VHH binders against D-aminoacyl-tRNA deacylase (GEK1). Designs and how they scored, part 21

Target 1, 317 residues: D-aminoacyl-tRNA deacylase (GEK1), of Arabidopsis thaliana (Mouse-ear cress) (q9zpq3)
Amino acid sequence: MVTLIVATTADPASINPAAALLAMPGWTAGPILPPDIKSFSNKQTRVIQHDRSIVKEDDLDLRWEEATGEVVDEVIFLSRHTAVSNRPALTVHPIGVLHLKDGESPPQGGKPGWAALPSTRIGPWFRLLKKMAEAHGLVPEFEITLEATHHGPITNKPTMFLEIGSTEEYWKRQDAAQVMALLMWEGLGLGGSEEVGKWKSETGKRKVLLGIGGGHYAPRHMDIALKDDIWVGHLLSGYSLPMEDPTQTKTTPGENYIGGNWRQSIKAAFEATKASFPGGEILAHLDHKSFKGWQKKAITEFLAEESINVGKPNDFT
Short names: E, the ipSAE of ESMFold2; O, the ipSAE of OpenDDE; V2, 0.75 times the mean of E and O plus 0.25 times the DockQ between their complexes.

## First folded at step 8 (VHH; framework vhh_gocatamig_d2)

Design m06 (from k02 with G50T; at its last look DockQ between E and O 0.64; V2 from the best seeds 0.00; counts 0 for: pae E 2.2 > 2)
Fold by OpenDDE, look of step 8:
Structure m06 (fold): chain B 317 residues (1-317), chain A 122 residues (1-122)
Amino acid sequence: as target 1 above (317 residues)
Amino acid sequence: EVQLVESGGGLVQPGGSLTLSCAASGFTFSDYALAWYRQAPGKKRELVATISSGGSTVYMDSVKGRFTISRDNAKNSVYLQMNSLRAEDTAVYYCAATEVYSDYGETYYDYWGQGTLVTVSS
């Protein structure tokens, strides 16, 4: 099985980390996937390089498997991050499009209602990234963050994005690119060290965070993710929880039904998380402050109905 | 608890002016881009105006020159000054907040207000 690292020359935040990684020892040229996808090989890692938009590159994992006969274990995409705050950031996040309903067109790839399998490396690499960034003097200039689930492409294997943000100036930062490269190098054990973030079901039940609520960066979920031995699945920002206000939608007095696709979103995120972490203890964590009272109530009730365990911060120890 | 509360809506004659306010609480206001959306009866909700954390503004074409979006971070508030109002401006106006991708429509807004009705009629 191989890990795919995907980079595009169209994005400095993508190609610079990849280039930095490829400058390290042990890489050889791999096959060219028609028409113009280059690849490089080092042990069980493959770097894929093209010049197109990454978020539109659907099923690259399957295409690789078909072309090479290699089974893809996971996919790591390298990309730029954009934020309205413009703050420098290094980010890790799962992918999916849980904020859209059927029939809607995603502006950043994927498909409505879809959640990818989250890479098991999200939590561990987030923590490792933070340590590396600190050690290399990127902190406090760069914030080290998680991102909520919010875009494609469509993938079929465990997936995560590594991103540099949040403006063009920072996308081009070489020191940031170097740290990302080191993260991949160390995280994948390419230098001979033990790889970081490999899931083993035989080692017992480990806690997996399913974040519900909050903003895009989900700071309260991140606090949990910083704890040792915590694994991270999907994070659902407020925009991934479309809920209809009962005061505006109720046609019949007394009905407690909250409309919107928020139920399907939670379920899809949960199922994908569960699939990536067989044997894991999935705990939903609610960002309570981000919800109105009626929203929190509805979500809590739904989680109970679905037998999804809810965890408080102290439960993730 | 996160809240966005719109105010300032009401009945106004064509050619009149109205200022909408949205008071925010429960999140780091300065880190968010803010927007005004509106929904007329029987129509889809549409973007009226956005303002970034840095103060950059975007307007829908039909309101350019007439509407002005502004923000006051000290007051955790966003405003929509509406001048030269027209009948077609009649709608429920919503304020919304996002940390990312404000130009991709309403899909990435985490927080919404309850809306305030603006009716432009003779």
Scores: ipSAE 0.677, ipTM 0.851, lowest interface PAE 0.8, mean pLDDT 93
Fold by ESMFold2, look of step 8:
Structure m06 (fold): chain B 317 residues (1-317), chain A 122 residues (1-122)
Amino acid sequence: as target 1 above (317 residues)
Amino acid sequence: EVQLVESGGGLVQPGGSLTLSCAASGFTFSDYALAWYRQAPGKKRELVATISSGGSTVYMDSVKGRFTISRDNAKNSVYLQMNSLRAEDTAVYYCAATEVYSDYGETYYDYWGQGTLVTVSS
């Protein structure tokens, strides 16, 4: 069972953390994955490097398995982030393209209406990254944050993105790249310490955050994710919850009075989160201030209809 | 409470002009990029214009030279000046806001207004 770390040479925020990780002890050259993807091995970890768009190079987990016979347990992508504010950031997020209908072609990779299996490490590594960034003097210059679920590529195993933002100057920052490498080194236990963020399917109280609503950086959901021992699944910002105002558009005849792909988005994100956290207690946390009254009513009714439990901040214990 | 509230829609003759406004609240407006979208009956919602936090603008081809997007950070507002209106401009117009740019495709807009109807007829 291996962890696949993916970098692209097209992006300094991707290749530089990979290079920093590869400079640590224990790496050996691995096979070349078709068509021309270099690889490196250390214990259970495999780093691959390609020169294409990181969000459009699909099925690398299956392609690794086909080329090597090794089963992939999870995939971690290294990428760049671009904030409108241009403020520097280090980020962690799950992937998916939840806003598009069947038959539409997503320009950012993935497939319509799809949510990848979220990595179980998202919550624990977000918290670890925050501690490491603080310890290495990157805070307050860099904001350490989750991002809402977005884009591809298509993956078949639990997945997350680790990103450096938000401008060319910061994408190239070597101290940020070294903190990302240290996160992966410690998080995967490559130096001999206990790894961070593995999920166990046991009887016990294990709360998993499913974020619903809010902006891209999910500030209300981050309050939950900063609590000790909270696991993080998908985070659906308004981007992933297209809802048609019933006063401006009529719904087609059928089940959904309020149009848009929001019901399918929530269901796909819930099922993917559930699949990554067998036996977990999934709690939907709503960013109430991001919704109009008619949206909040519709979402609350749908969650009840689908038997998706709602959690208030104090329910995450 | 996050709100985007459009105003200024109405009925106008071909060749006429109209100014749409969108008042924002509940987020740090200067950290956001703004956009106007429109949706005609039976059609997909389409991007009309965008304005970055720094004031840079992009327009769809069919509205270039006729429409102008602007923002006023002191009033937390974004505007769409529409000139030389045509029947094809008839739609519900929506403002939208985002705090990230996409390097991989279309921009991710998390907040949307309820829309304002623009009808270009007779």
Scores: ipSAE 0.538, ipTM 0.802, lowest interface PAE 2.2, mean pLDDT 90
ESMFold2 (binder alone), look of step 8: mean pLDDT 83; pTM 0.833

## First folded at step 10 (VHH; framework vhh_gocatamig_d2)

Design q01 (from m03 with E106Y; at its last look DockQ between E and O 0.75; V2 from the best seeds 0.00; counts 0 for: pae E 2.2 > 2)
Fold by OpenDDE, look of step 10:
Structure q01 (fold): chain B 317 residues (1-317), chain A 122 residues (1-122)
Amino acid sequence: as target 1 above (317 residues)
Amino acid sequence: EVQLVESGGGLVQPGGSLTLSCAASGFTFSDYALAWYRQAPGKKRELVAGISSGGSTVYMDSVKGRFTISRDNAKNSVYLQMNSLRAEDTAVYYCAATEYTDYSGYTYYDYWGQGTLVTVSS
């Protein structure tokens, strides 16, 4: 089984980390994936390089498997990050499109209602990235943060994005690229150390965070993700929980139905998270402050109906 | 609790003016971009105006020169000054907040207000 690292020359925040990683020992040229996708090999890691939009490259994992015969166990995409604040940032996040309903076209790949399998490395690598960034003097200039689930491409294997942000100036930062490369190097055990973030269902703490609510950067969920031995699945920000205000949509008094695709979104995120962490204890964490009373009630009831366990911050220990 | 509360809507004659306000609470207001959307009966919700955290603004074409979006971080508020109102401006107006836009400009709004009705009629 192999790990795919996907980079594009069309994005400095993508290609620079990849180049930095490839500059490290042990890499050899791999096969060309039709029509023109370059690859490099080091142990069980493959770096894929093309010049197109990453979020438009659906099913790269399957295409790789078909072309090479190698089984792909996870995909790591390298990309740029933008933010309203424009602050420098290094980010880790799962992918999926849970904010759109059927028939809508996602601007950044994927498909409506879809959640990728989250890489098991999201939590551990987030913590590792924070440590590395601090050690290399990128903090406090760069914020180290998670991102909520929000885009594609379509994948079939556990997936995460590593991103540099949040403006063009910072996309090109070589020191940031180097830290990202080191993260991948250490995280994948390419230097001989034990890899970081592989799921072991047989031993250890198996609590998996499913974040519900909050902003894009999900600070309350992030606080939990900073705890040792906590695994991270999907994070559903407010935009991934489309709920219709009952006071505006109800035609019949007394009905408690809350419209919107929020149920499907939670379910999709939960199922994908569960699939990535077999045997894990999935705990939904609600950002209570981000919800109106009626929203919180609806979500809580739905989670109960779906037998999804709810955890408070102290439950993630 | 995060809140966005719109106010200022009402009935106005064509050619009239109206100022909408949206008061925000429960999040770091200065870190968010803000927008006004509107939804007319039987129509899709559409962006009217947006303002970045830095104060950059964007407008839909039909309201350019007539509407002005502004923000006051000290008051955690965003405003929409609407001048030269037309019947076509009749809609429920919503304020929205986001801390994230992608590199293509697509905006992901975390929080929405309940809306305020603006009716332009003679």
Scores: ipSAE 0.739, ipTM 0.877, lowest interface PAE 0.7, mean pLDDT 94
Fold by ESMFold2, look of step 10:
Structure q01 (fold): chain B 317 residues (1-317), chain A 122 residues (1-122)
Amino acid sequence: as target 1 above (317 residues)
Amino acid sequence: EVQLVESGGGLVQPGGSLTLSCAASGFTFSDYALAWYRQAPGKKRELVAGISSGGSTVYMDSVKGRFTISRDNAKNSVYLQMNSLRAEDTAVYYCAATEYTDYSGYTYYDYWGQGTLVTVSS
């Protein structure tokens, strides 16, 4: 029944938003987790503060239940973001390690070929974050963006990451931390307003974006995610779709087999998305311009084979 | 359409030189880090050299001092100058591009070229 918010004490992009949230009304001391992890409670929300890298802290949802008896409904991690460009950003993303095969070791937690249950709040909170960042004068200095699915830790309940980037100067920005805290305050309904982003299969739009292809910041899929009432599941950038060029790996004359674990990646992401959105209409949105012709054909045929519906932008109404 | 197009591969004698080029389109080149990878028959793909958006470079040990990676943001191109070539440099060379490297240094390459063959023999 509870929402876990996880912060790392040594990371200003993590602890500063947590501290800003804890400064708002209604917090009381919560259970202490082994070995000596402080927690705080407000209604159904729990904030925990941890000293270690949170991408490698597997099963925190199960560990919370074991220590406290409380069942976790979802996990929200607060973390730092880095970018090649070093531009400031506020980001939201699901997690998973889809590019690796069994036996390979993930460098940033998770497990090979696995996708976590995506938080149903990813789409709605991305849109809310964008509005709040604009209202608080953080745009255009900070880019407000989704990230494609990547890294761990292993979780068993719906999960998302909220991040501030992309350098030390920006990780410690207090105005960004305040906006992230406001996002969590309003998004979880802690001040008494209606919470944002709970899945309600009985009313409203039930269309769920599954992003296929593109770059890490998912620019084509972000156009869809900005539409009113669209839900967001996993976002598979090119990194998560290893495809072997058939002209370089041909082993049989006339063979049309496309190697790499892209099929398994799509299937794992689809099944995790489906599990988070019972009764939802999952639509795969392809970033067509990011694929070569042979890749596009293979992906389209596989989606049809698996009965995964494809959505064009106009199908997300 | 996103494209990474390698060129400049071919047959070269041991001790010779070759310059590989990779022309990029369909994304903001200056926001990306670029790399050259290679794959020899029966071996897995390996990083040869990388260059950040700011121009910082890294090289695998066996090519240090022989290979130079460079970029030209005005031409949306990345280059690999290969000198003192050896038979073991024979491979298909790929360029790759990413806008994301996590804090630990793990790099998530989203775009790859089709490759260009370099053969060092004779």
Scores: ipSAE 0.605, ipTM 0.832, lowest interface PAE 1.8, mean pLDDT 89
ESMFold2 (binder alone), look of step 10: mean pLDDT 81; pTM 0.819
ESMFold2, look of step 11: ipSAE 0.513; ipTM 0.788
ESMFold2 (binder alone), look of step 11: mean pLDDT 82; pTM 0.825
OpenDDE, look of step 11: ipSAE 0.735; ipTM 0.873

Design q02 (from m03 with Y103W; at its last look DockQ between E and O 0.64; V2 from the best seeds 0.00; counts 0 for: pae E 2.3 > 2)
Fold by ESMFold2, look of step 10:
Structure q02 (fold): chain B 317 residues (1-317), chain A 122 residues (1-122)
Amino acid sequence: as target 1 above (317 residues)
Amino acid sequence: EVQLVESGGGLVQPGGSLTLSCAASGFTFSDYALAWYRQAPGKKRELVAGISSGGSTVYMDSVKGRFTISRDNAKNSVYLQMNSLRAEDTAVYYCAATEYTDWSGETYYDYWGQGTLVTVSS
């Protein structure tokens, strides 16, 4: 089974980390996939490079299997990051488009109401990236952070994005690209060390974070993700939890009067997280400070209805 | 606690003026983009005006030249000066904030205020 790393040729924050990884020992040329997608192989790892939108080229995992006969185990995308502040950042995140309903068109790929299987490596690689960035002098210049679940493309296997942000100057930074390549090299065990972030058939003694609420960079959930041995699933910012203000909507007697797609968002994220972490103990952590009272009450009641356990910071051990 | 608190709404006659204020707390205000949205009963919420962290502004066509968005980073506040008000401007006005944009420049707002009602009527 193989790990598929996807880069795009027009994005320096994508192609430069890929090139830095390919400069390391052990790579051989692989097949050229239609139309002109180059590939490279090293042990269990496959790197592909294409020249189209990274968020709209769907099903690359299945397309790899059709072309080669090799089953893809996970997908890792290399991409640029943009931010309002333009601050430099190195980021890790799962993907999905949880806020949209059927029939709506997602502007940045994926499909409405969908959460990809999150990579099990998100938590462990976030912590490893932070250590590597510090050791290589990128901190405090670059912020090292998770991002909330967002955008596509559509994938069928555990997925994460690794990103360099947040402007052209920083997308091109070779020292950042080399740290991302080192992260992949060490994280996938390509140099002979034990790989990092593989979920093994262990008991549910390991806690898995499902983040509920907060801003895009998940600051309260990040405090938990920095703890040793914590695994990270989906992270739902306020954007992914559309809740209709009950003072602005009409409800019928006996119905749940809090409208919006927030229930479906939480359920999809929970189910995808559960599927990536068989036997894991999933704990929903609420960013309470980001919610109004009526939102917090509705979410808490829904989590109880669905038997989704809530974790306080001290429950993550 | 993240908090966006709107104020300044009320009843005003056509042709009149109002200033809406939104006081923000719980995040680093200068790193955020701010916006005003509005929603009339039964209608979809719509963007009225936005302001980037660097001060660049955008307006919906129907308010351009009449409304001005501004920010004061020292007071953690964003404002909407509304002049030459029309009956069609009647709505609940909401303050919104985010620190994320995608590559295309689209912003996706995580935080919303409670709203303040503006009624334009004779």
Scores: ipSAE 0.506, ipTM 0.794, lowest interface PAE 2.3, mean pLDDT 89
Fold by OpenDDE, look of step 10:
Order: structure tokens, then C-alpha cells, then sequence
Structure q02 (fold): chain B 317 residues (1-317), chain A 122 residues (1-122)
């Protein structure tokens, strides 16, 4: 089984980290994926390079498997991050498109209602990235953050994005690229150390965070993700929980139905998370502050109906 | 609790002016882009105006030169000054907030107000 690292020359925040990683020892040229995707090999890691938009490259994992015969166990995409704040940032996040309904076209790849299998490395690598960034003097200039689930491409294996942000100036930062490379190097155990973030079905702390609510960067969920031994699945920002205000949609008083695709979104995120963490204890964490009373009630009731366990911050210990 | 509360809507004559306000609470206001959307009966919701955290603005073509979006971070508020109002401006106006950059679309807005009705009629 192999890990795919996907980079594009069209994005400095993508290609620079990849280049930095490839500058480390042990890499050899790999096969060309049709039509012209370059690859490099180091142990069980493959770096894929092309010049196209990453979010539009659907099913790269399957294409790789078909072309090479190698089984792909996870995919790591390297990309740039943009933020309203324009602050420098290094980010880790799962992918999926839970904010759109059927028939809508996602501007950033994927498909409506879809959630990828989250990489088991999201939580551990987030913590590792924070540590490395601090050690290399990138903090406090760079914020180390998670991002909520919000884009594609379509993947079939556990997936995460590593991103440098949040403006063109910072996309090109070589020190940031180096830290990302080191993250991958250490995280994948390419230097001989134990890899970080592999899920084991055996004994241990197996609590998995499913974040519900909050903003794009999900600070309340992030606080939990900083705890040791906490695994991270999907994070559903407010935009991934489309809920219709009952006061605006209902003509008959007393009906408790809240429209919108929020139920499907939670379910999809939960199922994908569950699939990535077999045997894990998935705990939904609600950012209570981000919800209106009627939203919180609806979500809480739905989680109960779906037998999804709810956890408070102190439950993630 | 996160809140966006619109105010200032009402009935106005064509050619009149109106200022909408949106008061935000429960999140770091300065880190968010803000927007005004509107939805007329039987029509889709549409972006009227947006303002970034840095103060950059965007407007739909039909309101350029007539509407002005502004923000006051100290007051956690966003405003929409509407001048030279037309019958076509009649709609429920919503304020929205996002901390992600696709703020010119609806896809990544975390928070929405309840809306305020603006009716332009003679």
C-alpha cells in the first residue's frame, strides 16, 4: 500500500513543499501516470506532480491503482489556502462538499452531499505541524489551524489537504514549504522514525472528533484537536449545515420539521468518519455558541435519532 | 450565541433612501467578510454587496452607484446605504458573514441574519 502526495506546478504552495520533500534523500523517479503526470517514489510514499488544478483531478487514487497496480491507502494534497483575514497560516483539513445540495455545481471540486474518507493523520499531523512550526520559528507569524470540510476533488481513499496561506506572498514562503516537507517526512516515517497518525484497531485512546458547527476554522473543535491522542474526522462548519428557519418556511404552527440538507450532511460526514476509523469512538462535538436555540435542539435530536454520541470538551480526554 | 440582526427595513417611495444595519455578536467580527443579500418574492437570493475584512467592496451591477456597504468593527456592524431606490429593489435583505474567501457566493457563509423587508412602492 502506498501514500500519494499530490502536487501541482500551478500553485507555489503546492509545488514548493513537494520540491522540498523531494530534495530529501531516498527519492527515485517513478512511473508516468497517463497522460503526463510525473511521480517519485520513496519507500511506500509516492509524490505525484502535474500542472492542473488539484480540486479538479477526481479519482487520482483509483487512476494510480489502475496504472501501477499499487493499492493506495491515503492521499495527501498540497495546496494554497486563502482566508478573509489574509493572515499567514498552515492548515490541515478533510475534504467533502456538504454545503451544497444535489444539482448544485461545486466551484472547488467534489460533488454535492459527498464527504471523503478523512485521513486518520489529520489530528496527529495537526499537532505535529504546530510543534514543527513553533520549532522552526514560524509561530506566531503563521497560524496553525484546521479547516472545516469544504471542497474536492473526488477521492475514494482517506484524504487530507495540507495548505499554506493565506496570500500569494505566503504561498511562496520557502520556510513554510520546508516545514510542510518536514511534516510529511516525519509524519510518514521516511527518515526511519515511526510514522505519525496511523490508525490501529488495537487498544488505546480511540476517540474521534466529529465537529459540528462553528466557522471555517472551527476554533472550538480545534481546541479539542490539540489534545493528545484525539483523532479528527470531519468538521462541519455552519455553511455545511444548511437549515431552514421554521418561522420562515412553515405555515402551520406546531410542526417541528426543519428543512435543509443539514441532516444529510451530518450523516454523510459521520459515515465517512466512521469508515476511516473502524472501531473508533466517534464523538460529535457541537459548537454551541455558533447555533441558534432551535438549531441546536434540532441537531441534538437528530444526533440522538441517529445514535451518534455527543461529547463535551472534557469527554475528549 | 452567534447572532446577526438586521434592521432598518421598511416602506419607501421610489427615489427614496434607506439605511440597513446588521448587528453581529458571538464571533470575531473583524475576521469575517460581510455581505448583504436580497431575495424578492419568487426569485433566488442574490448578492447585493460584499465587504472584506480589509474593506474591499463588491456590488451587483444594478446597485452600483446607488448602494454603499460599510462596516464598523468597533460596533460589530455592517451597513447598507441604499439611495435612489427602485421598485425592483423590493426584497427581504439579509446580512451574512464568512471567514472564508469565497464570500462573493453563498456557499461558505456560516451565519445569516433573519432578514429585513424593504418595500419600494409609490
Amino acid sequence: as target 1 above (317 residues)
Amino acid sequence: EVQLVESGGGLVQPGGSLTLSCAASGFTFSDYALAWYRQAPGKKRELVAGISSGGSTVYMDSVKGRFTISRDNAKNSVYLQMNSLRAEDTAVYYCAATEYTDWSGETYYDYWGQGTLVTVSS
Scores: ipSAE 0.597, ipTM 0.828, lowest interface PAE 0.9, mean pLDDT 93
ESMFold2 (binder alone), look of step 10: mean pLDDT 82; pTM 0.821

Design q03 (from m03 with T101Y; at its last look DockQ between E and O 0.56; V2 from the best seeds 0.00; counts 0 for: pae E 4.2 > 2)
Fold by OpenDDE, look of step 10:
Structure q03 (fold): chain B 317 residues (1-317), chain A 122 residues (1-122)
Amino acid sequence: as target 1 above (317 residues)
Amino acid sequence: EVQLVESGGGLVQPGGSLTLSCAASGFTFSDYALAWYRQAPGKKRELVAGISSGGSTVYMDSVKGRFTISRDNAKNSVYLQMNSLRAEDTAVYYCAATEYYDYSGETYYDYWGQGTLVTVSS
């Protein structure tokens, strides 16, 4: 079983971290996936390199498995991050397209209503990244943050993105790239240390955060994610919870029916999270302040109907 | 509770002017990009104008030179100055907020206002 790290030369925030990682000891050239995807091998880790858009490369995990016969455990994509704030940032996040309905075309890969299996490493690596960034003097210049679920590509195995942001200037930062490389190096145990973020269903704390609500960076969910031993699944920003105000819609199935794909989104995110964390205790955390009263009520009722447990911050201990 | 509340809509004659306001609360306003969208009867909602946290602006082609989007972080407000209004500008106008920059897509807005109707008619 192998971990795939995917990098593209078309993005400095992608290729620089990969290059920094490959500069570390133990790497050998691996097979080429047709027609031109390069690979490198170190223990159970593979670095895949191409020159195309990462979010458009669907099913790389399956293609790898088919080409090499190796079973893929997880996929880590390296990419740039763009923020409206333009602030420097290092980010970790799951992927999926829960903000679109059927028939819509995702501009950043994936497919409508789809949620990838979240990597179990999201929470632990987020915390590790924060520590490393601090240790290497990137903080407070760089914000260390999670991102909500919001794009592709399509994957079939547990997946996460590692991103450098938030402008072209910072995409090229070598110190940031180095920290990302070290994160991968340490996180995957390539240097001989114990890997970070492998799920063990039989031992340890098994609380898994499913974030519902908030902005793209979901600060209230991040507060929980900073706690030790907390695992992180999907984070659904407000844009991934399309809800229709019943007072604005004439075609409602019922008097109190809240239209929109928000139910499907939550369900998809929950199921994917559950699949990544077998035996885990999935706790939905609501960013209460991000919701209108009628939204909160609807979501709360739906979670109850679906037997999804709701947790407050103090429940994540 | 997060709120976006539009105001300033109404009936105006062609060639007239109108200023829309959107008052925001419940989130860190300065960290968000803001946009005005509009939806005419029977048409899809479309981006009219956007403004980043840094003040960069984008406009749909049909409103360039006529509309101006601005923001006041101290007041947690975004504005749309509409000049030289046309019948085609008739729509419900919505303000929206996002932390994720993507003006090519309309799908990444966390918060939306209830809308304000602008009617341009003689």
Scores: ipSAE 0.353, ipTM 0.718, lowest interface PAE 1.6, mean pLDDT 92
Fold by ESMFold2, look of step 10:
Parts: structure tokens; C-alpha cells; sequence
Structure q03 (fold): chain B 317 residues (1-317), chain A 122 residues (1-122)
């Protein structure tokens, strides 16, 4: 089974880390992915360089398998990051489009109400990236952070995004690109060392974070993810949890009814996290301060109904 | 302890004015974009006005020239000056904050206030 790394040739935050990785030892020309997409091979790793919008190119894992006969085990996308504040960042995140309902069009790919299988490497690689960025003098200029689950494309195998942000100046930064390449090099064990972030099904008793609430950069959940041996699934920011204020609806729902897509969002994220971490102990961590009392009560009751365990920070050991 | 606290709503006559304020705490205000949304009874929330972290503004068409959004980073506050109020401006007004927008520039908000009611009635 192979690891597929996807780069977009027009995006400097994507192609520059890919080029830096390909400059390391052991790469050979690989199969052609239709239509004429170049690939490169090193051990279990395949890099493709794609010239179309990365978030809208669906099913690259299945398309790789169709073109080559090789089964994809996971997908890693290299992309630019955009932020409101324009602050420099290096980021890691899972993907999904949980805030949209059926019939709505996702401008950034994916499909409404869907969460991809999260890569098991998100937590371990976030910690490794932080160490590498510090060692290479990128901190404090670049913030090293997780992002909440968002956007597409559609994938069928465990997926994560590695991003450089947040403006054209920083997207082009070669030192950031080199650190991302080093992360992939060491994280995938391409230099011969043990790879980082592989989940073993028969051993899976480790804690897996399911983040619920907070802002896009998941500050409360990120504190959990910095702990040793913590694995990270989906991270649902407030915008992935649409909850209708019960005082503002025309309907008179039953006593426990709170409208909005928040139940479906949590369930999709939990099921995708569970599928990526067989045997893992999934703990939902609530950013309590991001919720009003009625929201927290509804979410806590729903988690109990679904038998989703809640973890406080000290439960992540 | 993230808080967005709106104030300044009330009952006004058509043609009147109100200033809405939103005091923020629990995050670095200068790193965020702020917006005012409104929701009339039984309707979905709609964007009224937004202001970027750098101070750039956007307005819905029906309020241009009548409403002004502003921010004061020293006071961690965002304001909506509402002039020439009309009956269709009646709604609950919500302050919202975000540090994220999508690839196309669409803005999605993580934090919302409790709302302040504005009623424009003869």
C-alpha cells in the first residue's frame, strides 16, 4: 500500500515543499497518472504534481489505484493556508465539510455533511513539525498549529493537509518548504529511521482526540495534542457545529430538540475518527468556553446518547 | 471565557438612529475579523456588515449609506452605527468573530454573541 503526496504546481506553498522533498535521496520517476500527471517514487511513497485546484480534485486515491494498480493507504496534501490575520503559520489538519446541508455547494471541494478519514499522523506530525520548526529558527515568526476540520477534496483513505501560510510572501518561503519536506522525510521513514504516526490496529488502546468547539486554530485542543502519545482525529470548530437558537425558530420542537446540523457534524466526525483508529479510545474534548450553556448541555447529552466518551485535559494520558 | 457582548439595541421610530456595540474578550481581538449579522423572526441570519482585521469593510446592499461598521482594537470593540432606520431593519443583531475564511474569501464565524434586539416601529 502506498502513501500519496499531492502537490499543486501553481501553489508555491505546495510545489516548493514537494520539490524540496524530491531533492532528497532515493527518488525515481514513477507511473503517469492520467492525464499526464507526473509522479515520483521512493519506497512506499508516491509524489504527484497536479496543475489543477487541489481542493476540487476528487478521488485521487482511487484514481491512483485505477491508473497504477497500487492501493493507496493514505493521502497527504500540500497547500497554501489563508488566514484573516495574515500571520505566518505552518499547519496540519484533517478535511471535511460538516457545516453544509444536502444541496449546498461547497466552494472548496468535498461534499456536504462529510468528514474524510483523518490521517493517524496528524497529532504525531504536529508535534514533530513544532520541534523541527523551532530547530530551524522558524519560531516565533511562524505559528505552528493545528486547524479545525474543513474543505475537500473528496478522499476515500486517511487524509491530512500540510500547509504554509498565510500570505504570498510566506507561501514562497523556502526555509518553511524545507521544514515541511524534512517533516515528510522523517515522518515517512524515507531515510531509514522508523516512521512517525503509524497506527497499529492490534495495539490500539491509545487516546484519540475528537475536538469539539473553539476557533479555527483549535487552541484548547492543540494543548491536548502537544502531550506525548496523543493521537488526533477530527477537530470541529464552532462553524462546523451549526446550532439553532431555540428562542429564534418558528417551530416548537420537543423539550430536548435543538435544531441545526450539529448532531450530524459530530456523528460524521466521530465515525470517521473511529474508522481511522481501530481499537482506539476516542475522547471528545469540549472547548467549554466557546459554548453557551444551552449548547454545552445539548452537546453533552448527545455525546452520552451516542456513547461518545468525554475527556477532560487530564484524561489524555 | 470567550465573550462577545452586544449592547445598544432597543425600540426606535422609523428614521431614527442606534449605535450597536460589541465588547470582545477571551481572544486576541486585533487578529480577528468582526461582523454584524441580523435575524428577523423565522428567517435565517444574514450578514449586515463586516470589518477585516486590517479595517476593510463590506456592507449588504440594503444598508449601504445608512450603516457604518467600525472597530477599536484598543477597546476590543466593534460598532455598528445605524442611521435612517426602517421597519425592515427590525431583527436580533449578532456580533460574530472569526480568524478563518475559505479559499474564495468566504468568511465562516466561530464565535457569536447572544444578540441585541432592534425594533423599528411607528
Amino acid sequence: as target 1 above (317 residues)
Amino acid sequence: EVQLVESGGGLVQPGGSLTLSCAASGFTFSDYALAWYRQAPGKKRELVAGISSGGSTVYMDSVKGRFTISRDNAKNSVYLQMNSLRAEDTAVYYCAATEYYDYSGETYYDYWGQGTLVTVSS
Scores: ipSAE 0.261, ipTM 0.662, lowest interface PAE 4.2, mean pLDDT 88
ESMFold2 (binder alone), look of step 10: mean pLDDT 82; pTM 0.826

